# VH-VL binders against UPF0246 protein Cphy_1568, part 38

Target 1, 255 residues: UPF0246 protein Cphy_1568, of Lachnoclostridium phytofermentans (a9kqm9)
Amino acid sequence: MRIIISPAKKMVENIEALPVCGEPSFIDQTNQLLTYLKSLSYEEAKEIWNCNDQLATMNFERIASMNLKTKLTPAILSYQGIQYQYMAPEVLEKDQLEYIQEHLYILSGFYGILKPLDGVTAYRLEMQAKVNLSDKKDLYEFWGSLLYNKLREETDFILNLASKEYSKCIERYVTEDVRLVTCVFGERKGEKVIEKGTYAKMARGEMVRYMAEHKISTMSEVKKFDRLDFSYDENLSNETKLVFLKGESNVRDRK
Short names: E, the ipSAE of ESMFold2; O, the ipSAE of OpenDDE; V2, 0.75 times the mean of E and O plus 0.25 times the DockQ between their complexes.

## First folded at step 19 (VH-VL; framework fv_tixagevimab)

Design u3 (from r5 with light chain D94E; at its last look DockQ between E and O 0.66; V2 from the best seeds 0.67)
Fold by OpenDDE, look of step 19:
Structure u3 (fold): chain C 255 residues (1-255), chain A 119 residues (1-119), chain B 109 residues (1-109)
Amino acid sequence: as target 1 above (255 residues)
Amino acid sequence: QMQLVQSGPEVKKPGTSVKVSCKASGFEFTRSAVQWVRQARGQRLEWIGWIVVGSGKTNYAQKFQERVTITRDMSTSTAYMELSSLRSEDTAVYYCAADFQYSNSFDYWGQGTMVTVSS
Amino acid sequence: EIVLTQSPGTLSLSPGERATLSCRASQSVSDYYLAWYQQKPGQAPRLLIYYATERATGIPDRFSGSGSGTDFTLTISRLEPEDFAVYYCQQYGESPPYTFGQGTKVEIK
């Protein structure tokens, strides 16, 4: 089993953190992207980053001096956000870190796909960014099936905890020999499930932690996830989608 | 511990200038932006301007463009805000805030510097 | 410039109650352009939420940000005594100035 998650927009560099253990699998492609970004004018780069002047300015400076081999931070500790707060990688035990190192991948616009302890530098590049690199029009085209193939080589079961923007780079290439299962964290509204971004991010992070804590390896075990007031709903779930509903446990107890 | 420490209170006469310092510690100052914000007593926060520490690039609110200068000294990890042609209306607490790791989120704030402009 | 209008001006609530604060922008603001701050009397502002929805480090989970476009909301699910303060939103729009809202005072009922 491999787990895929989204990166966070905010990144930190902490060279004093846990030691880096590994290099991104597609560092050459990342270098290609970096070279490309370095060749851009400020305006061109800003457009690609789709950010404000402040971010553009800072990122432009960062790119100019960026070195992918020095001052690296473990990927899992570099990303900041709710998902990663709830994952709380900094307080994971050794065996839990080993678990995520084995099973968890972080999708990235810049790095493509990362293991938790891959060494990274802070960057700004979302998967949906429009790049004109070679004959490619965007990062989806740039990465192509490369990321999926990496996963495919390792597993026949992918648990998708990534956002749609990032999971697209995997989903579109899924083959029959691989089972991709997406977790949905939401609230019931009639016959619909509404995903709130904040809660979804919380749940995704918590799920990863849960899986690491319990060394989860089976779908049945994933279904037992019950943190943050989420509970598995069998009726809304299927072979490719696991639906967890918030606040349903209380409703069940009242019936 | 990441923190910003600002210079002490200032009492100034109208027409003079004040320069407030903001010293950063506990984080990489060179990879940050610093914004300056002021707040008169009982009033809302007012954005003054910002500086990207690495490049020294600045932007100021239009209200202050002619009177404010924001600078930084990377060697001392200190940002500065100088406001000239002081008026009574400039009496306020002035805050510096820094983002962390180009995050565009100002996580850290100075303790504030009271600037009093009185005749 | 982008004008942020917060509402209500004052919110009187009791501990344990839910607080909902609004920040409306005069024009659309990207999610990573919106922040919420808490300010207590005599203190500097404290970052609560950035990127509209992300909690700053050390911020309790009772604080949550939501919204997009021109309408943003800060929610305090259950007010604690220490939560009574003034709350400001700030936008980091396409270009400066990075304006603040006028603030919402959450006071004890």
Scores: ipSAE 0.676, ipTM 0.883, lowest interface PAE 1.0, mean pLDDT 93
Fold by ESMFold2, look of step 19:
Structure u3 (fold): chain C 255 residues (1-255), chain A 119 residues (1-119), chain B 109 residues (1-109)
Amino acid sequence: as target 1 above (255 residues)
Amino acid sequence: QMQLVQSGPEVKKPGTSVKVSCKASGFEFTRSAVQWVRQARGQRLEWIGWIVVGSGKTNYAQKFQERVTITRDMSTSTAYMELSSLRSEDTAVYYCAADFQYSNSFDYWGQGTMVTVSS
Amino acid sequence: EIVLTQSPGTLSLSPGERATLSCRASQSVSDYYLAWYQQKPGQAPRLLIYYATERATGIPDRFSGSGSGTDFTLTISRLEPEDFAVYYCQQYGESPPYTFGQGTKVEIK
């Protein structure tokens, strides 16, 4: 089994709570992207980052001095945000770290795919960025099937805990010999399931933690997830989609 | 550990200038942007401007453009905001806040500097 | 200039109750530039939520942000005594100036 998750836009550097244990698998492609980004004018780069002048100025300076080999942080500690807060990688036990290092991959517009303890430097490059490199019109085309092929060589079962923006770079290339199973975390509204973005991120992080704590390797074990008031719903699920429903809010406790 | 510490309160006469300092510690100041914001009694927060520390590039709200200068000293990890031609309406608490490590969030705020302008 | 309008102006609630605070922008604001702050008397603003929905480090999970475009919401699922304060939204998008809402005061009933 291999698990895919999204990165986060916010990243920190110079965290030494865990060692760097490895180099990103597609560092050569990352070097191509860095060279491309360094070749851009300020206006071109700002357009790719789709951001304000304050942030564009900061990132333009960062790209100019970026070195992919120094000041590295383990990827799992570098990304910040609610998904990573609920995963809490900094407090995982040794055997739980070994589990995620074997099973977990972080998707990235800049690095492609990362093992948790791969050394990274902080960057800003969203997967949907309109990069014109090697006759490719965006990052989805740039990465092509490389990320999926990496996973396919290691597993016939991919558990998808990534957002749609990132999982598309795998979903586009899935072949019949690999099972891709997406976890959906939401609330029932009539006959439909509505995802509340924040709760989905919490649940994705908590699912990774849950799986590491129990060393889960089967779909039947994944179905037992019941944290954060979520529970598996067989009726809404199928062999490629596991739906987890959050209980109703406590609105009735008012008054 | 990561913090912004501002200079102490100031009492100023109209027509003079004030320079408020904001010293950073616990993070790499050169990779930060600093914004300055003020709040008069009973009023909402009002943005004054920002500086990207590495380059020294600044941007000011049009309201302040003629009277404000935001600077930094990288050797002391300190940002400064100077407001000239002070008026009684400039009486407020002045805050600095930092976006560090390219995070696009203002995680750290100084404690505030009360500037009182009285005739 | 983007105007942020917060509602309600005041919420009078008891500890344990759910608070829902609204921030409406005069034009679309990317989630990436929408933040929520808490401010108590005599204190600096404290960042609660960035990118419209992400919880800042050290902020309790009873705080959550949602919304996009022109309509944003801060929710406090169960008010604690320390949560009675004024809350501000801020946008810091592509067009200066950066702007704040006028605030929502959450006060003990």
Scores: ipSAE 0.665, ipTM 0.854, lowest interface PAE 1.8, mean pLDDT 90
ESMFold2 (binder alone), look of step 19: mean pLDDT 88; pTM 0.906

Design u4 (from r4 with heavy chain S32T; at its last fold request DockQ between E and O 0.81; V2 from the best seeds 0.00; counts 0 for: pae E 2.1 > 2)
Fold by ESMFold2, look of step 19:
Structure u4 (fold): chain C 255 residues (1-255), chain A 119 residues (1-119), chain B 109 residues (1-109)
Amino acid sequence: as target 1 above (255 residues)
Amino acid sequence: QMQLVQSGPEVKKPGTSVKVSCKASGFTFTRTAVQWVRQARGQRLEWIGWIVVGSGKTNYAQKFQERVTITRDMSTSTAYMELSSLRSEDTAVYYCAADFQYSNSFDYWGQGTMVTVSS
Amino acid sequence: EIVLTQSPGTLSLSPGERATLSCRASQSVSDYYLAWYQQKPGQAPRLLIYYATERAQGIPDRFSGSGSGTDFTLTISRLEPEDFAVYYCQQYGDSPPYTFGQGTKVEIK
């Protein structure tokens, strides 16, 4: 089993918390993206970043001096936000850290795919960014099947805890020999499930923590997730989608 | 610890200038943007401008454009806000706040500097 | 200039109650540039929420932000004694100036 999650826009540098244990698998592609970004005018870069002048100025300076090899932070500690607050990677025990290092991948527009303890530097490049590089019209084309092929080499089962923006990099290329299962966290509205953004991020982070704490290796164990007032709903779920409803009974499903 | 420490209170005559300092510690100063904000007693917060420390690039609210200068000193990790041609309406607490490491959030605020303009 | 209008102006509640604070923008604001702050008398503002919905470091999970476009909400699920303060929204989008709402005072009933 391999688990994919989204990154976050806010990133921090913290080289004293956990060791960096590895280099991003697609660092060569990251170097290509960096060279491309350095070639842009301020106006072109600001448009790609889709941000105000304050942030564009800051990021233009950051790209100009960026070094992919030094002053690196473990990816799982670099990203900040509600999902990562509920995951709380900084307080995981040694065996729980080993679990996520083996099973968890973070998707990134800049790095492609990251193991939790891969060394990263802070960047701004959303997967939806409309870069034009090597005859590719966006990052989805740039990454192509590379990210999926990396996962396919390691597993026939992918648990998707990423947002759609990021999971598209994987979903578009899934072959029949690999099962991709998406967790949906929401509230019932008639026959439909409505995702509430903040609660979904909390649940995704909490699911990673839950899996690390229990060393989960089976789908039936995933279905037992009942934190944050969520519970698995068998009737709304199918072979590619696990639906968890907030405000329902926290009944564990062993079938 | 990451913190912003501002200069002490100022009492100024109308028509003069004031320069408020904001010293950063625990930050990589070149990786910050600093905004300046003021608050008159009982009033809402009012944005004055920002500086991106690395380049020194600034942006000011139009109402302050002709009277404000925001600068920084890299060697002391200090940002400055100077407001000239002071008048009674400029009496307020002046705050600096930092966006550290390009995060697009102002997590850190100085303690505030009271500036009183009276004749 | 984007005007932020907060409502209500004052919210009188008891500890344990739920507080719902509204911030309406005069034109659309990307949630990436919408923040909420708490301010107590004589103190600097304290960042609660950034990117409209993300909780700042060290902020209790009883605080949550929601909304998009022109309508944003800060919710405090169960008021604690230390939560009685003034709350401000801020936008800092591409079109300066950055602006704050006029505040919502949450006070003890």
Scores: ipSAE 0.699, ipTM 0.870, lowest interface PAE 1.9, mean pLDDT 90
Fold by OpenDDE, look of step 19:
Structure u4 (fold): chain C 255 residues (1-255), chain A 119 residues (1-119), chain B 109 residues (1-109)
Amino acid sequence: as target 1 above (255 residues)
Amino acid sequence: QMQLVQSGPEVKKPGTSVKVSCKASGFTFTRTAVQWVRQARGQRLEWIGWIVVGSGKTNYAQKFQERVTITRDMSTSTAYMELSSLRSEDTAVYYCAADFQYSNSFDYWGQGTMVTVSS
Amino acid sequence: EIVLTQSPGTLSLSPGERATLSCRASQSVSDYYLAWYQQKPGQAPRLLIYYATERAQGIPDRFSGSGSGTDFTLTISRLEPEDFAVYYCQQYGDSPPYTFGQGTKVEIK
């Protein structure tokens, strides 16, 4: 089993954190992207980053001096956001870190796919960014099936905890020999499930932690996830989608 | 521990200038942006300007463009805000805040510097 | 410049109650560009929420940000005694100035 998650937009550099253990699998492609970004004017770069002048200015400076081999931070500790707060990688035990190192991948616009302890530098590049690199028009085209193939080589079961923007780079290439299962964290509204971004991020992070704590390896075990007031709903779930509903446990107890 | 430490309180006469310092510690100062904000007693926060530490690029609110200068010293990890032609209306607590790691979020704030302008 | 209008001006509530604070922008603001701060008397502002919805490090989960475009909301699910303060929103629009709202005072009822 491999787990995929989204990166966070906010990144920090902490070279004093856990030691880096490994290099991104597609560092050459990352270098290609870096070279490309370095070749851009400020305006061109800003357009690609789709950000304000402050971020553009900062990122432009950062890219100009960026070195992918020095002052690296473990990937799992570099990203900051709700998802990663709930994952709380900094307080994972050794065996839990080993678990995520084995099973968890972080999707990235810049690095493609990362193991938790891959060494990374802070960057700004979302997967949906429009790049004109070679004959490619965006990062989806740039990465192509490369990321999926990496996963495919390792597993026949992918648990998708990534956002749609990032999971697209995997989903579109899924083959029959691989089972991709997406977790949905939401609230019931009639016959629909509404995903609130904040809660979804919380749940995704918590799920990763849960899986690491319990060394989860099976779908049945994933279904037992019950943190943050989420509970598995069998009726809304299927072979490719696991639906967890918030606040349903209380409703069940009242019936 | 990441923190910003500002210089002490200032008492100034109208027409003079004040320069407030903001020293960063516990993080990489060169990879930050610093904004300056002031707050008069019982009033709202007012944005003054900002600086990108690496490049030294600045931008000021229109209200302050003619009177404010924001600078940084990377060797001492210190940002500065100088306000000239002081007026009584400039009496306020002045804050620096740092955008840590170019995150577009000002996570850390100085403790504030009280600047009093009085005749 | 983008003007942020917060509402209400004052919110009187009791501990344990839910607080909902609004920040309205005069023009659309990307989620990248909206932050919430808490300020207690005599203290510097403290970042609560960035990117409209992300909690700053160390911020309790009772604080949550939501919204997009011109309408943003800070929610405190259950007020704690220490939550009674003034709350400001700030926008980091495409270009400066990075204006603040006028603030909402959450006071004890």
Scores: ipSAE 0.711, ipTM 0.893, lowest interface PAE 0.9, mean pLDDT 93
ESMFold2 (binder alone), look of step 19: mean pLDDT 89; pTM 0.909
ESMFold2, fold request of step 20: ipSAE 0.624, 0.634, 0.613; ipTM 0.841, 0.847, 0.839
ESMFold2 (binder alone), fold request of step 20: mean pLDDT 89, 88, 88; pTM 0.912, 0.905, 0.902
OpenDDE, fold request of step 20: ipSAE 0.509, 0.538, 0.535; ipTM 0.830, 0.841, 0.831

Design u5 (from r5 with light chain A56E; at its last read DockQ between E and O 0.69; V2 from the best seeds 0.71)
Fold by ESMFold2, look of step 19:
Structure u5 (fold): chain C 255 residues (1-255), chain A 119 residues (1-119), chain B 109 residues (1-109)
Amino acid sequence: as target 1 above (255 residues)
Amino acid sequence: QMQLVQSGPEVKKPGTSVKVSCKASGFEFTRSAVQWVRQARGQRLEWIGWIVVGSGKTNYAQKFQERVTITRDMSTSTAYMELSSLRSEDTAVYYCAADFQYSNSFDYWGQGTMVTVSS
Amino acid sequence: EIVLTQSPGTLSLSPGERATLSCRASQSVSDYYLAWYQQKPGQAPRLLIYYATERETGIPDRFSGSGSGTDFTLTISRLEPEDFAVYYCQQYGDSPPYTFGQGTKVEIK
């Protein structure tokens, strides 16, 4: 089994709680993207980042001086935010760390796909960015099937804990020989399941932690997830989608 | 550990200038942007402007455009905000806040500098 | 200029109660540029929430941000004694000035 998760927009550097163990698998593609970004005018770069002038100015300076070989931080510690707070990778026990290093991949617009302990530099490049490189009109075209092919070489079962923006990089290329199963975390509102972004991020991080603590390798074990007041709902689930519902929305009558 | 420390309180006469300093420690100053914000007693926070430390590029609220200058000194890791032609309504606490490591969040705030303008 | 209007102006509650604070923008604000701060008398603002929904490091999980577009909400699920303060939203989109709401004071009932 392999687990995919989203990156985060906020990144920090020089965290040494865990070691850097490895180089990103697609560092050559990352170098191509970096060279491309360094070639842009300020206005072109700001358009790609789709951000305010303050942040664009800062990032234009960052890419001008960026070196992919220095000041590296383990990927899993570099990304910040609610998902990573609930995963809490810095406090994993040795065997739990070994589990995520074997099973977990982080998707990235800049790096493609990352193992947790790959060394990274902080960057700003979201997967939906409209880069124009080698006749590729966006990053989805740039990465093509490379990310899926990497996963396919290692597993026939992918557990998707990534947002749709990132999981599209894998979903578009899934072949018949690989099962891709998406976890959905929501609450029942009448007839619908409503996902609230904050709670989904919390649950995705907590699911990774849960899986590491129990060394989970099967779908049946994943279905037992019960953290953060979520529980599996068999009726809303199917062979490619595991639905987890929050709290009192899952219980109506206790007769 | 990571800190912004501002200069002490100032009492100024109308028509003069004040220059408030904001010294950073515990992080790489050159990879930050600093915003300046003020708060008069009982009033909302009011944005004055920002500086991107690396390039020195600035942007000011139009209200302050003709009276404010934001600068930095990278050798001392210090940002400055100078407000000229002071008037009594400029009496406020002035804050600096930093967006560090390109995070697009203002995680770090100085303790504030009280500027009192009275004749 | 984007005007942020917070409501209510004052929210009088007891410890243990849920607080719901609203921030309404005069035009659409990207989530990426919406933050919430707590301010106590004589102190600088303290960042609680960035990117509309992300919790800053060290902020208790009883604080949560939600909303998008023109309507944003800060929720404190169970008030603690230290949570009685003034709360501000800020937007910092590309078209300066950056602006703050007028604040919501959460006070002990």
Scores: ipSAE 0.723, ipTM 0.871, lowest interface PAE 1.6, mean pLDDT 90
Fold by OpenDDE, fold request of step 20:
Structure u5 (fold): chain C 255 residues (1-255), chain A 119 residues (1-119), chain B 109 residues (1-109)
Amino acid sequence: as target 1 above (255 residues)
Amino acid sequence: QMQLVQSGPEVKKPGTSVKVSCKASGFEFTRSAVQWVRQARGQRLEWIGWIVVGSGKTNYAQKFQERVTITRDMSTSTAYMELSSLRSEDTAVYYCAADFQYSNSFDYWGQGTMVTVSS
Amino acid sequence: EIVLTQSPGTLSLSPGERATLSCRASQSVSDYYLAWYQQKPGQAPRLLIYYATERETGIPDRFSGSGSGTDFTLTISRLEPEDFAVYYCQQYGDSPPYTFGQGTKVEIK
């Protein structure tokens, strides 16, 4: 089993937190992207980054001096956001860290795919970015099936905790011999499930932590996730989708 | 500990200038941006301008474009806001805020500097 | 410039209640670059939420940000006594000025 998650937009460089263990699998492609970015004008780069002028300015300066081999931070500690807060990688025990290192991958527009302890530098590049590189019009085309193939080499079961924007780079290439299962965290509203972004991010992070704490290896065990008031709903789930609903357990106890 | 420390309170006459300092410590100042915000007593926060520390690039609100200058000294990790042609309406607490490592989230704030403009 | 309008002006609630604060932008805020700040009397603003939905480190999980485009919401799921303060939204989208809303005062009922 391999788990895929989304990166965060905000990144920090912390070279003292945990040691880097390994390098990104597609560091050459990342270098290609870096070289490309360095060749761009400010306006061109800003368009690709799709960010405000301040961030564009900062990123433009950062890219000019960026070195992918020095001052690296473990990927899992570099990303900042709710998902990573709830994952809380900085307080994972040794065996839990080993678990995520083995099972967890972070999708990235810049690095493609990362192990938790891969060394990274702070960057700004979302997967949906439009680039003109090697006759490719965007990063989805740039990465192509590389990211999926990396996963396929290791597993026939992918647990998808990534956002649609990032999971697309995997979903497009899924073959019949691989089972991709997406976790949905939401609230019931009539016959619909509504995903609230904040709670979904929380749940995704917590799921990763849960899996690490219990060394989860089976779908059945994933279904037992019950943190943050989420519970598995069998009726709304299927072979490719696991639906977790918030607040449903309390309603059953009142009946 | 990461912090911003601003200069002390100022009392100025109309028509004069004031320069407020904001010293950063505990983080990489050169990889930050600093915004200046003011707040008159009982009033809303008002954005003045910002500076990208590395490049020195600045932008000011239109209201202040002719009177404000934001600068930085990277060697001392200090940002400055100078406001000229002071008016009574400029009486306010002035805040500096900085982001961390180009996050563009202003999570560090100075303690504020009271500037009083009176005849 | 983008004008941010917060509502309501004042929200009177009791501890334990849910608070919902609105921030509406006159134009779409690029890339969800909206922040929420808390300010207590005599203190500098404190960042709560950035990028519209991301919670700042150290901020309790009872604070959550939602929304996109022109409509944003700060929710305090269960008010604590220390949460009674003024809340501001700020946009830092594509171009300055990075304007603030006029603020919402959350006061004790």
Scores: ipSAE 0.752, ipTM 0.904, lowest interface PAE 0.7, mean pLDDT 93
ESMFold2 (binder alone), look of step 19: mean pLDDT 89; pTM 0.903
OpenDDE, look of step 19: ipSAE 0.690; ipTM 0.888
ESMFold2, fold request of step 20: ipSAE 0.707, 0.713, 0.687; ipTM 0.870, 0.873, 0.866
ESMFold2 (binder alone), fold request of step 20: mean pLDDT 88, 88, 88; pTM 0.897, 0.893, 0.899
OpenDDE, fold request of step 20: ipSAE 0.656, 0.724; ipTM 0.880, 0.897
ESMFold2, last read: ipSAE 0.671, 0.714, 0.713; ipTM 0.855, 0.873, 0.873
ESMFold2 (binder alone), last read: mean pLDDT 88, 88, 88; pTM 0.897, 0.901, 0.894
OpenDDE, last read: ipSAE 0.673, 0.717, 0.720; ipTM 0.885, 0.896, 0.898

